# Designs tried in a protein design chat: miniprotein binders against q9ydz1. Part 40

Target 1, 329 residues: q9ydz1
Amino acid sequence: MVQGLPGEFEDYLYRVIASLYRYAERLVVVDYPSSPTRRSIDLIVSLPGSRVVLIKAIYDASLISKKEVEELSAVANSLGVSAVIIAERMGREDLLTGVVYDRYGVNMVNLETFENFVSGREEVYVTRYKDIYTVSISSEKLREKRLEKGLSLGHLAYMLKTSRKSIYEYERGVMSPSVEKAEKLVDILGEEILEPIDILTSPRKPVSKRDFDKPEEALVGEKLLELGFKVSHAKRTVVDLVAGRSGEEGVGSRIMIVVKRSREGRERMMSRIMKGVKMGSILSSSLYAVVNREEKSLIKDIDYTKTIVKDVREFINDVSRGRVEENEE
Short names: E, the ipSAE of ESMFold2; O, the ipSAE of OpenDDE; V2, 0.75 times the mean of E and O plus 0.25 times the DockQ between their complexes.

## First folded at step 18 (miniprotein)

Design j2 (at its last look DockQ between E and O 0.85; V2 from the best seeds 0.73)
Fold by OpenDDE base, look of step 18:
Structure j2 (fold): chain B 329 residues (1-329), chain A 95 residues (1-95)
Amino acid sequence: as target 1 above (329 residues)
Amino acid sequence: SPEELEEAIERIWEAIRIVLRAFEREEQGRLEEAMEKYREAVRILEEVLKELEKVLPRIDSEEEREEVERVIEFLREAIELYLEFVEMLEKQLGE
C-alpha cells in the first residue's frame, strides 16, 4: 500500500477538474502513475477551436521535478499540442493572477488566470521569468503608435528614461519592457500596444533524446524517427512513447505506444491500455500496444476496438508500410 | 569515463539500426541476410556488454553506476530479444 496521496493534491486536482469541466469540450483525467508527484500529465483538455492542452496540476509547483516538466513538454511537442502547469504556489510565493510564469520552459499560471484566459474574461499581458516581470507588447503596434505620435526612438527613450537601444529592441520583439516601462508606454502610446499572451503555446522543441528503457522501445522509436516523426519517450504517463508528424495536408498523424514493461502483469498492462485508449480519444491518436510475441497471447482477448496489439516486428512493418490506422473520427 | 559510455551508447544505437535493416531484409524475403544482421547486432551488443561489465566495478559515482547498470540491463534484454529473432528465422528456414 503506497501511503495516501496528501489530500491537498487530490483536492487541488479536483478543483482544477471542476473548473475546467465548464469550458472543456472534452476532458480526460490521466491517473497514471498513481502517485501525482511522479506524474507528468494530470489532464488532457480539448478546448474550443480544436485546441488540445496537456495539463499538470499541482498546488505547489516547487514539488514538480524538472524531469516531469521536460516530459510534459516533450509529449506535448511530439503530439503537436500545448502544455501548461496550473499551480497556486511556488514554495512560499503565491502565483499572481494575470501573470504567466516560466517553469522549465512550460507556461505556468494559477487556476484563476487559466479560467480567465479560457473563458475570454481577461487577457494576460505579464510574464515572469525568474524574478523579472515583463509585459507583452506588439512590436508592430509599438512602432506604429510611436510614429503616429511623431516620436523618434530617441525621444520615446528619453520619456521612458531608457536607452534608444531598448526602444529599438522592443520594436524588434527581442526584448519586452518591464512593468514600469510598459505602463509608461501605455500612457504615452495607448493600450493598443499590448499583446495578449497565448498561454496555450506549444512547448519549445525538446531535443529528442534517444533515451529508451527497453529494446522494443528503442526499435520502435528509432523507426519512427527514420520515418520523420517527432518521438518522445515518456516514463511518467500512461504511454511509453508518443510520436507525431505533420502531414502534407496539415493532418498530423499521432501515435501513442504502450510497451509492455518488464515484470508488468497482464492486469497492469490492460489498465495502461485502457487509459491509453482514453487519452487517444481526445488526442485523435492511434494507440499501439507493443508486446513480445510470447506475450501477444496474453493480450489477444483485448477487444479494444481502438487498440492495435502488435509485436515489435509487426509494428515496425505496419508503420513502414504507412499502415498507421488513423482513428476514423 | 563519460566518453567511454557515450561510445558504448553509440555502438548500441548502431546495433539497433542494424536490427531495423534486418527487418527490411525480412520484409524483402531475404531471410538469411536478415539473420546475419541480427547476429551482427548481437555480437556488437555482447562486446559492449562485456566492456561495461568490466568498467562497472571501477565507477565511484553512485549516479554513474546506476546509469551503467541500466544500460547493462538494456543490453541483456536486447541480446535476448535479438537472439529470439534469430531463432524465429532459423525455424522458418528449417521448415
Scores: ipSAE 0.639, ipTM 0.901, lowest interface PAE 0.8, mean pLDDT 86
Fold by ESMFold2, look of step 18:
Structure j2 (fold): chain B 329 residues (1-329), chain A 95 residues (1-95)
Amino acid sequence: as target 1 above (329 residues)
Amino acid sequence: SPEELEEAIERIWEAIRIVLRAFEREEQGRLEEAMEKYREAVRILEEVLKELEKVLPRIDSEEEREEVERVIEFLREAIELYLEFVEMLEKQLGE
């Protein structure tokens, strides 16, 4: 299922797949590029309610770089889907069950935590950032319960052996209490103040940066940006460019693009197209293959019901007219 | 050198946008205007390519050299592509 990688990498990915198969409506393995330490996305899962999650699955998360995670995050953001890293370890530290970690702005959990969350078996309340464990608290419920018990900020701070400023900041939602403080808050105010973490929130888009690795991709990406799409250029997955419109209702919310490279042979281009079709199917997204006109006839054995083949001028013309997802003629 | 690379990249994006405007002119049937824009974009890229080729041998940093080499490769491929647009339009106009 996974090519050209050490057995330990495949073993963990298979563990994740086997575990998540129970809960996924659909599951697609992304095996491109072949190296797991150079690949930004390993798995795409559709969960109940049509929630799509891009997953980086790696036993030791210290082996993934900022570049891979930023691409995972950007792609998810442009497509309007979630991203998560599933790992058991970060360097020499084991990931704790029930804790959400952060890796370059993307949520990271161990497999058991992810299973418990998606199955509804257990909520997640604890976040670790760097070396601090904090608990997610509802600012509104915290203030409500404090006032119901007639406690001032100062009195509650005294009970927790913390500052009045800390309580004020908890109630403003700008600070989360440590596990120790949260346990005391729950003892005083009840569990209602706890706020479950949705580990599947969409990641924040990284600071936008244009990319022009390929001339055709640069033209396509710039045009889509002009038309109001969120656009991400990808280097570490099967597609070269993804685009989506957030907050708009209408035709074509997601587009995935494979761009023919000037020195790419037919075999490699076809391989990426076929793998991109798999991604598109689970994302309910159109897959475009941008090739030159002469190369269209060389790629005749693809399934045209799943892939739209254009040269760059045709693509630009079609998107300018709003004809990006339909090709029924 | 980093400032010169940043300026070169800005010039490249200008050329890319000019090509997008050329596509618009071509779709509107303004073939001579589109041709002029394609040629303008090519001239911009050729100028940037020459400038970067002159400075490449003087770059000691492996990181900076790799960045400049990547941009040079893009420029060569883009010039080739944009010249294909020019040739196709010339065929439409003078054939």
Scores: ipSAE 0.740, ipTM 0.939, lowest interface PAE 0.7, mean pLDDT 84
ESMFold2 (binder alone), look of step 18: mean pLDDT 86; pTM 0.858

Design j3 (at its last look DockQ between E and O 0.91; V2 from the best seeds 0.72)
Fold by OpenDDE base, look of step 18:
Structure j3 (fold): chain B 329 residues (1-329), chain A 95 residues (1-95)
Amino acid sequence: as target 1 above (329 residues)
Amino acid sequence: SPEELEEAIERIWEAIRIVLRAFEREEQGRLEEAMEKYREAVRILEEVLKELEKVLPRIDSEEEREEVERVIEFLREAIELYLEFVEELEKYLGE
């Protein structure tokens, strides 16, 4: 019995897909695992300017686990791509349009905010962390406009009923003003002090925990780490490992690895490989299927032109020799 | 203790690194040395496994117990895999 997705989740994901399809150069639906409430990544979207984003879409962001967000962030960081959560609410609170929320270190916005951002219709200036709203301002423009008006730090502080220290911290970019203070700053200095938030910021570096579920994963992961790759273990997506290395020209090699799971049947592994190929196409990444030697015979019959089937030793030897087959698209 | 588990994990990663060095030896045609390194890795993992199996009954926290059980499962699978690597080399050297 495929327990049917709660209709609300499927409906919201479809709404997000339908919206983003208008703006995306490429869109891949990540339908693994089958349960959306156990999935770290729902969509991969290529946006104009070669910007790739991993999207978790969930109607109620209170239902997303910390582990799912951490995986989303880790995968995005390893691949050198962005991550975002698209949600309508957090528990009983609806997400406001024009506000970027923090959810476990990943930017979270409602669909409308994301649409406005990707379409260039509206810029976003407001962030929420916990219960604190702040406005993004250019520290340089703030100082410039203050000086153009002949205002000292102390004078501007007095006008805002704040400390000289607060104004100094704004001009250093170490603190952002509250909404109320930002409104007053805009009134005094003009709107040019506002700095649009890039929603598609790369997640903060997860500490690559050496947390592998399989001996083969551990060998592969450790070797890639030794070779200077960022590696992330992924338990809640199609692939089991993702790795990325920045190249000299900023275009890094991206590797995704499907490791055969214990008691995983051929058909299920093949399904994951096929889904991994779809992910690889948008990520410009090589897809490796790492299997035991005995299992390699089970997979050989499948000419997946975009999948390299290796045993763990062959894989390690190939990557050690710099034979990462870059998918030349 | 959490410290004992951390030490166990460090030893597991040492064994993993030893196996990676064994692969380098195989690639160099130094098959006997590779085989010895695999055996060394297996020995380390067997020692860690034995230690964790002794500690497992004394863990009161279900979360910690599940974590140690996962590590034990990993160790068993790793030992099996590395022994297979030894057997493959033994066959090759015996031919």
Scores: ipSAE 0.588, ipTM 0.885, lowest interface PAE 0.9, mean pLDDT 85
Fold by ESMFold2, look of step 18:
Structure j3 (fold): chain B 329 residues (1-329), chain A 95 residues (1-95)
Amino acid sequence: as target 1 above (329 residues)
Amino acid sequence: SPEELEEAIERIWEAIRIVLRAFEREEQGRLEEAMEKYREAVRILEEVLKELEKVLPRIDSEEEREEVERVIEFLREAIELYLEFVEELEKYLGE
C-alpha cells in the first residue's frame, strides 16, 4: 500500500508487478518507505533457477538519487543477490528495448527488455556507455575466429576501418566495439563472436561500508564484519541492517535486522517487521528484531516462529556462538 | 574539517570495538575487566564529543555542519547506551 503517491507512480509499479508475476516463481512487494522516490527497493523476485533479484521500478529513472541506488547496490552485494532498475525513460530520453543502461553502477533496462530476457525470448547484447552503444563480444571467440580465417590484427583493422590497437583491445576484453563495428565483425567472423549480457550480474562496484545510524546497529554491524559477513546499513527500506556470507558449499548465510527507530510507534515497528519477514522468506532468511528490554513489550504479539527478538548483547552473543549462520529451508 | 571528522570517526570505531571486547570479557565472567573496557569506550567517546563540539562553530558548509551534527547525535546516544552497560555492572560489583 502506497500512501499519498501520484497515480502515475502507482500505475507503473503495478504494470511491472503484473508483468513479472507471469515469470517470477515468487514476488514480494517492498512498499516502505511509502514514497517511491525515497525507497531503494520496490520488488524482490525469485526467477527460475533460484535467482533472486532486488528491483527498483520507476517510470523515469532521473527521479531516483545516487543514495537510493547505492543502497540498492550495497544491499544486493551484502546478500549475494542481483539488482536491477526497471524504467522506461531517463529524463527526456526513452530507454531502448534490448539495451542495458547504467545508473550509478546498477544495470537498468526497460520492462520489455527484462521480460524478453527472463522469458528466454531474446538475449541482450547492447550496452549504452556514455553516448555510444556498444556490443558485447566474446574475446576468446573473436580471437579464435580471426585466427581460423588467417586474418592478422592489421588486416581485420583495415576491414573495419579502425586501428590494430582497437582489435587487440577487443580481443583482451578491455574495449567493446560500437554497433557499427560489431556488425562488420559479425559479417566477417560470424555470430559466434557475440556474447549475451547477463543483466542479473551483481553490481560491479559494490561497497560494504561501515556506517551507523544508531549505537546498536554499529555494534551489530561491526561484530558481523569481524565474523566475515558483508554488511550494509540500510536507511531506505524496511530493514535497518543486512548481512551475508558465502557458505563452503556455495550456500550463503543471510541476516536481516530491524532496529526500533526514534519516535517509531508500535504500529509502524510491527508493519516493518511483517514486511521484513516477507523479504526474509524470499531470501531464505529469518528476521531479527533488535530491541531494548523496555521495547520488547511493544512487539510481544508478533509471530516468534518467523521473527527472533533480541537485545544487542543477546544478539552479539548468539552470533559469536554461530547460532545466526543457520538458514531454514 | 573533513580530516578532523575522519579522525573522529576512526576514534568512534575504536570505542565500538572496545565495547565488543567488553562483551567478550563479560561472557567469560570477567566483569571487572568488562567494566574497565566499557568505561574506556565512554571516555573515548566523550573526548571525541568535546572535540567535535569545539569544531562545529568553525564549519562554513551547511552540508558539513549537518554531517558533524549527525555524528554528535550518535555520540550522545552511544555514551548513554554504554553508560547503561556500566551501571548494570556497577550494581553487581557493589559500585
Scores: ipSAE 0.728, ipTM 0.930, lowest interface PAE 0.8, mean pLDDT 84
ESMFold2 (binder alone), look of step 18: mean pLDDT 86; pTM 0.861

Design j4 (at its last fold request DockQ between E and O 0.76; V2 from the best seeds 0.74)
Fold by OpenDDE base, look of step 22:
Structure j4 (fold): chain B 329 residues (1-329), chain A 95 residues (1-95)
Amino acid sequence: as target 1 above (329 residues)
Amino acid sequence: SPEELEEAIERIWEAIRIVLRAFEREEQGDYEEAMEKYREAVRILEEVLKELEKVLPRIDSEEEREEVERVIEFLREAIELYLEFVEELEKQLGE
């Protein structure tokens, strides 16, 4: 049991929220599940330029499980949005300002780095993977500036006390230089070779997975896969499935689905639906509640104007007919 | 074996796809064909369930046992759900 002190987590989340309110067009707090150490998404933020980001905010990133980061990444990938981790520490080590860390394929930065990036106050060039620091450089600009100075690959390699192969790999973008080598490259070729890191990059790994959480979820998930959606199952957020498809006209359909669990009380399901509606508004996503026929009659009285309540058969038939009601907001 | 579990999982997905085809038939008004497909899916799941229940006591790995137990729970819930689909259609045809 990683007993994170409940207070430090809440205080840090509020600090992150207070910071992001200065830059966000829209901000949604995802307070589900109630335990922060079992939650894959803490915030959804819309930034200037129509950039939507899923944020995990935690003071100590060592408390984040691999499964939470994998879910964050999978959900972001399925919806075609970015994901980021904002943290101050990783165990005993403080996260450095101006450094992008890799945490299970998701970018991780401290709050100051994120603020600097979003405000345009400071660009970020340094990446850390494990214990290795590298500097982001433009492969094209490196080659251009090398040629402008009349330097061969071998001559530049000699100046850097490295191999010709290393310079060639930098110019191909297959390797990034160490901090020490990048400093020497900048001294020789100028700062124009540096390439700012976009912290808000979408997770690169496609994650469409079949999963056996509930029979209804399996049916819905399989049907959405058959229709060419990217599908992710979510166990650590408000919704149970997320799906996304790029449209021919560049308008991608986004679907979030809440499936009623056999042991889930009506009140808990309703709480998830209400929170799902808030998530849907910022994600421009349709929200479906998939219920059995008996439960559908009980939920009809719920004037959640933005939630489509269906049984599993009705849902599958509707999506098969292309009747995905996109919430055009 | 891991391979036997993978084969069982593929048979489960086959049954799920059969149910999706049954929904298409039901929507077309082919209720008899839909019911037969639901029953086919149930038969497949019942066979897989019986196989997994026989293998479960022989699994030495706790991790593998937990995975098989989760699949068994899914199978039981899926069989129940698909039988409900049959019963609902039988009621509609009997009225």
Scores: ipSAE 0.732, ipTM 0.930, lowest interface PAE 0.6, mean pLDDT 87
Fold by ESMFold2, fold request of step 23:
Structure j4 (fold): chain B 329 residues (1-329), chain A 95 residues (1-95)
Amino acid sequence: as target 1 above (329 residues)
Amino acid sequence: SPEELEEAIERIWEAIRIVLRAFEREEQGDYEEAMEKYREAVRILEEVLKELEKVLPRIDSEEEREEVERVIEFLREAIELYLEFVEELEKQLGE
């Protein structure tokens, strides 16, 4: 694909949107920053069962950096939601339908795979692990079917031309067999040993680091950490800080914050606030604008019924007293 | 320089936490203690800023220089912000 052409990148995003609108209960496009290769999140969908997924959609995943994926991962982890990358290729390699890939700890699938999964047409069983394709096996069913057929670990290993250790590790869930080994296992023990992959699980290795671009953001982030929130600082999406924690009865709270970025004008900041409101609504999260007096004047035309405007002291005092309103819609 | 930058960052986080404690003292009506904490945080940041300004001439890596410059910019903005907290508290005390 032609690198750096926004129109062709937006064409793929719109193709993903067109595919998913049939299945999503709600769908929000996050089109900030304008460059598709500079933003960490392109789309947020709510699927049946109240599953919220943050999506990065890019035709060639080699064009997005580790920084964007790490931000996607950290934001999803802090908010307690899933993340996925939808792409058709990774550099010189086309992504295979029915295979889950890994990009810096985030699941990556092609669009057809995602469609088949969310529609319920096909389940996914195969993962690309290093240079090999592996198959997801139910440890419980594997052991059950092996014992039912009267096979020892050694006997089964002999039949597969593999080691006893490998069979042991499959049954412990520590290792997954190659496609070749899995085909033999299915021939011997039946398809019941296969276990579908839930591609919408939380990122496996999220990276969340304290960071500071703005002093207000640093104060807010540290205070929220003290209060038990998971906190992520974001540079490549519409909001600057996200925070989340679970409630006592499984109900979580989520906070999303916008601050003025360096050299950002009124129009750009207003645009981010508007888009952040939409992001917050699908996440059942309030949007806060944490601003000083000059910045407050800069954004005076926002919809105050949808955005809570505070200076940093007001915000910190409110959250310390438990008066931070949660936006549950 | 990398070790010096890491130590500087740790001291910056210490100052941030001191400001959070100052907010608490101010809410409790302990205005003199809050003022002392704001000023302590500013002193820490000013010291770190001076130290990093001394480090700049020794940095020949473009990546390291950019990171140190970013931290210096943060320090200047944070000192300005924390001095605003001091100013606002002084206004409250004089009113």
Scores: ipSAE 0.777, ipTM 0.946, lowest interface PAE 0.6, mean pLDDT 85
ESMFold2, look of step 18: ipSAE 0.764; ipTM 0.943
ESMFold2 (binder alone), look of step 18: mean pLDDT 86; pTM 0.861
OpenDDE base, look of step 18: ipSAE 0.714; ipTM 0.924
ESMFold2, look of step 22: ipSAE 0.767; ipTM 0.943
ESMFold2 (binder alone), look of step 22: mean pLDDT 86; pTM 0.859
ESMFold2, fold request of step 23: ipSAE 0.769, 0.767; ipTM 0.948, 0.948
ESMFold2 (binder alone), fold request of step 23: mean pLDDT 86, 86, 86; pTM 0.860, 0.859, 0.860
OpenDDE base, fold request of step 23: ipSAE 0.696, 0.698, 0.639; ipTM 0.919, 0.921, 0.906

Design j5 (at its last fold request DockQ between E and O 0.70; V2 from the best seeds 0.73)
Fold by ESMFold2, look of step 18:
Structure j5 (fold): chain B 329 residues (1-329), chain A 95 residues (1-95)
Amino acid sequence: as target 1 above (329 residues)
Amino acid sequence: SPEELEEAIERIWEAIRIVLRAFEREEQGRLEEAMEKYREAVRILEEVLKELEKILPRIDSEEEREEIERVIEFLREAIELYLEFVEELEKQLGE
């Protein structure tokens, strides 16, 4: 029960943390930038089976913008991990348990729904799209069960008080039935026609983005794109650039980079580096700091065993030769 | 104006790629070729910067103005950086 003040945002975030701590193998809190409505990622969790999820946790999802959600989505896609928004309401609307919502292309669920899903207590079957609630069904199983019962499209349509075109569309996977129609279908054909929704799918939006934030970042990003990485430039989290490339076992290489942001002082940059190291650890990736000589003095107190420091030329040359992830002191 | 900005952005990315090629030449010890590429990239960015500075006073949209101002700041920083690459190579060649 948190409303739009910073302390109340922390209360909800801690509710989410406490719940997920029971199920996560690892959990990292990302509290930068300090404003909950301006940051794209609040939590990173590793669930059983090495499934990593980037989480935006906010009581009222109407308080985050498209920019924050798009960054969350892009970063997740570049790293080959999942993204989800956990919220209790969207403006004046309370989010229902057992329902998947959409926020700018990212799945959004309330905490109870997420907890039930990750614990295996409940599957999720219902989506709220536009103004209606629809139920996920297997088009293949629907057709199979209808034919087993000897029902024609028209016969089934009559029983549901719908059109035969609607039944045909359900069986083609072009249309999902309303909750009312789905209940009738289950009564007639059995619950085997239901198709669970995996709320932890990777975001569907394309990732690989060119950006002009800083010249060093642009050079690094473009080179990584040339090498086949998915690349995202980030402005609303602790790192400036993330990149991922698939390997033989599905996930090959992950690269996370910090560069000095405009008008950023030593303390802020050091804080981002420290937090970025934690983010990288759960992603099995070292944090890289790409800096010039003046910027090296800003980070002289870092732990070089956890952060790889290179200038832009060194980084570009090393990645071109396959020497990324080498430690440097 | 949006078309002019898109064209400018494409030219900026061309310059960025030229610098990446310069890094390759430098890695190979081909320092004069690398320097030529750095200077080519700088010339491209200086041309784009001049064009955008001419356009900026004519922009009515606050959104477009802020976007162009951001690109101009990037250009100034990039030109400075690329010139530092040139300066570093000049020192090496004098050794």
Scores: ipSAE 0.780, ipTM 0.945, lowest interface PAE 0.6, mean pLDDT 85
Fold by OpenDDE base, fold request of step 23:
Structure j5 (fold): chain B 329 residues (1-329), chain A 95 residues (1-95)
Amino acid sequence: as target 1 above (329 residues)
Amino acid sequence: SPEELEEAIERIWEAIRIVLRAFEREEQGRLEEAMEKYREAVRILEEVLKELEKILPRIDSEEEREEIERVIEFLREAIELYLEFVEELEKQLGE
C-alpha cells in the first residue's frame, strides 16, 4: 500500500489552489472530511463566464476510489455544475499535457492542461480512454471540408488506409479518429476540422439515484424527486444531499441539505453547517439543516449562518409549497 | 437473491411514499388519516425487515451481506422515526 505521505497530498492541493487562484473569480476549499482519501470534493471554483466547477485534486489518480468519483459527478450533475479531476499521475504513468483522460466518467487532466484551458492559452483535442488515444474533430467540418476538396468517402478512406465505414462514422460523430488518422485528416483537410474539448463537459451524466442512508434523507430525496429536482446523496463531503432544478429561464434552484445523524454531536454538525454555508455562497444555493424536533431548539442559534433549520416534515411541507428560499444574491 | 433484495427495496420506497402522503394529510389537518398511513408504512417496513433478517444468515457473499445489513439498519431507523410520528399524532388526538 503506497500510503501517499499526508504531506504530498496537501502540497499538491496547495499547488492546485495557487494555480487556480490566478484565474478564479471565487475559490472555496472543501476540507471535509479531514482525510483526503475519503473526500469527493476538494475545491469549488467559479471561473470566468459563470462556470462553476467541483474539483477533486489528487497527485496520483490511482488513489481515488470509483465511489468518490461517482459522488463528485452526481453532486455536480444535480447542482448543474461541472466536475473535473486534476492529477499529475495515474499509478506509474504521468498524465500528459494536452490530453483529457476519462476517470470513472469524469474528465481528468494534469494541472498544466487545466491552466492552459482556463487561461485560453491552449486548446485540447486529445482524449484517452483506457489505452486508446483519439482526437476530437467536428463531424460537420470534416464532411464540409471533404466535400470542398471533392473527395468521396471512399477516396478519403483510401488516403487514410481505412474503411469507408470509418470515415462515415467520423462524419456522424459516433467515432473519433486515432492520433495518426487525425494527423492525416488535418494534413488533407486543414486544422479547421479540429474541435476543442470542453474539459468541463463530463463525458457521462449520472442519473439521479435513490439512496438509503438515513430515513430523513430518503424522505427528503423522494419528495425533491417528485417535485422535479435532480437529487444526489453525498457521503464524502460536507452536505448529505444536493438538489437542483432548472427553471424555465435556465436559472435553477439549488438546495444543499445537512441531515443530523443520531450519533453526530452538535459541534460536528455545526462545523458541517459552517462549511456548507461557504459552499452555498459560491454555488448560489440554499443550505438547509434537517434535524429532529427535539434537536431544533439546540440548533436554532445557527440563524446567524443564513442556514434554514427545519424538521423533516417542515422541510417537506415548505418545499411542497414552493417556499424554497432562493438566495437572491 | 439479488431479486429478493430489489423487491424489498421497492417495498421500502412504497413505505416512504406513504409517509410523504401522511405528511400531506397531517398538513391538511387530517390527523387520523395521517396516523393510519404512518402505521401502514411501519407495518410494511416491519414485514420487509423480518424477511431480510431471515435471509441474512443464508447469504454466502460478504458484499451482499454487507448490503443487506445496511438495509436492515436503515429499516430499524426508519421504523423508529415513523413510530415517533405516530406517537406525536396520538398526543395531539388525545389532547
Scores: ipSAE 0.715, ipTM 0.924, lowest interface PAE 0.7, mean pLDDT 87
ESMFold2 (binder alone), look of step 18: mean pLDDT 86; pTM 0.857
OpenDDE base, look of step 18: ipSAE 0.713; ipTM 0.928
ESMFold2, look of step 19: ipSAE 0.763; ipTM 0.945
ESMFold2 (binder alone), look of step 19: mean pLDDT 86; pTM 0.864
OpenDDE base, look of step 19: ipSAE 0.711; ipTM 0.927
ESMFold2, look of step 21: ipSAE 0.775; ipTM 0.946
ESMFold2 (binder alone), look of step 21: mean pLDDT 86; pTM 0.854
OpenDDE base, look of step 21: ipSAE 0.702; ipTM 0.923
ESMFold2, fold request of step 23: ipSAE 0.750, 0.769, 0.769; ipTM 0.941, 0.942, 0.945
ESMFold2 (binder alone), fold request of step 23: mean pLDDT 86, 87, 87; pTM 0.863, 0.865, 0.867
OpenDDE base, fold request of step 23: ipSAE 0.688, 0.630; ipTM 0.915, 0.905

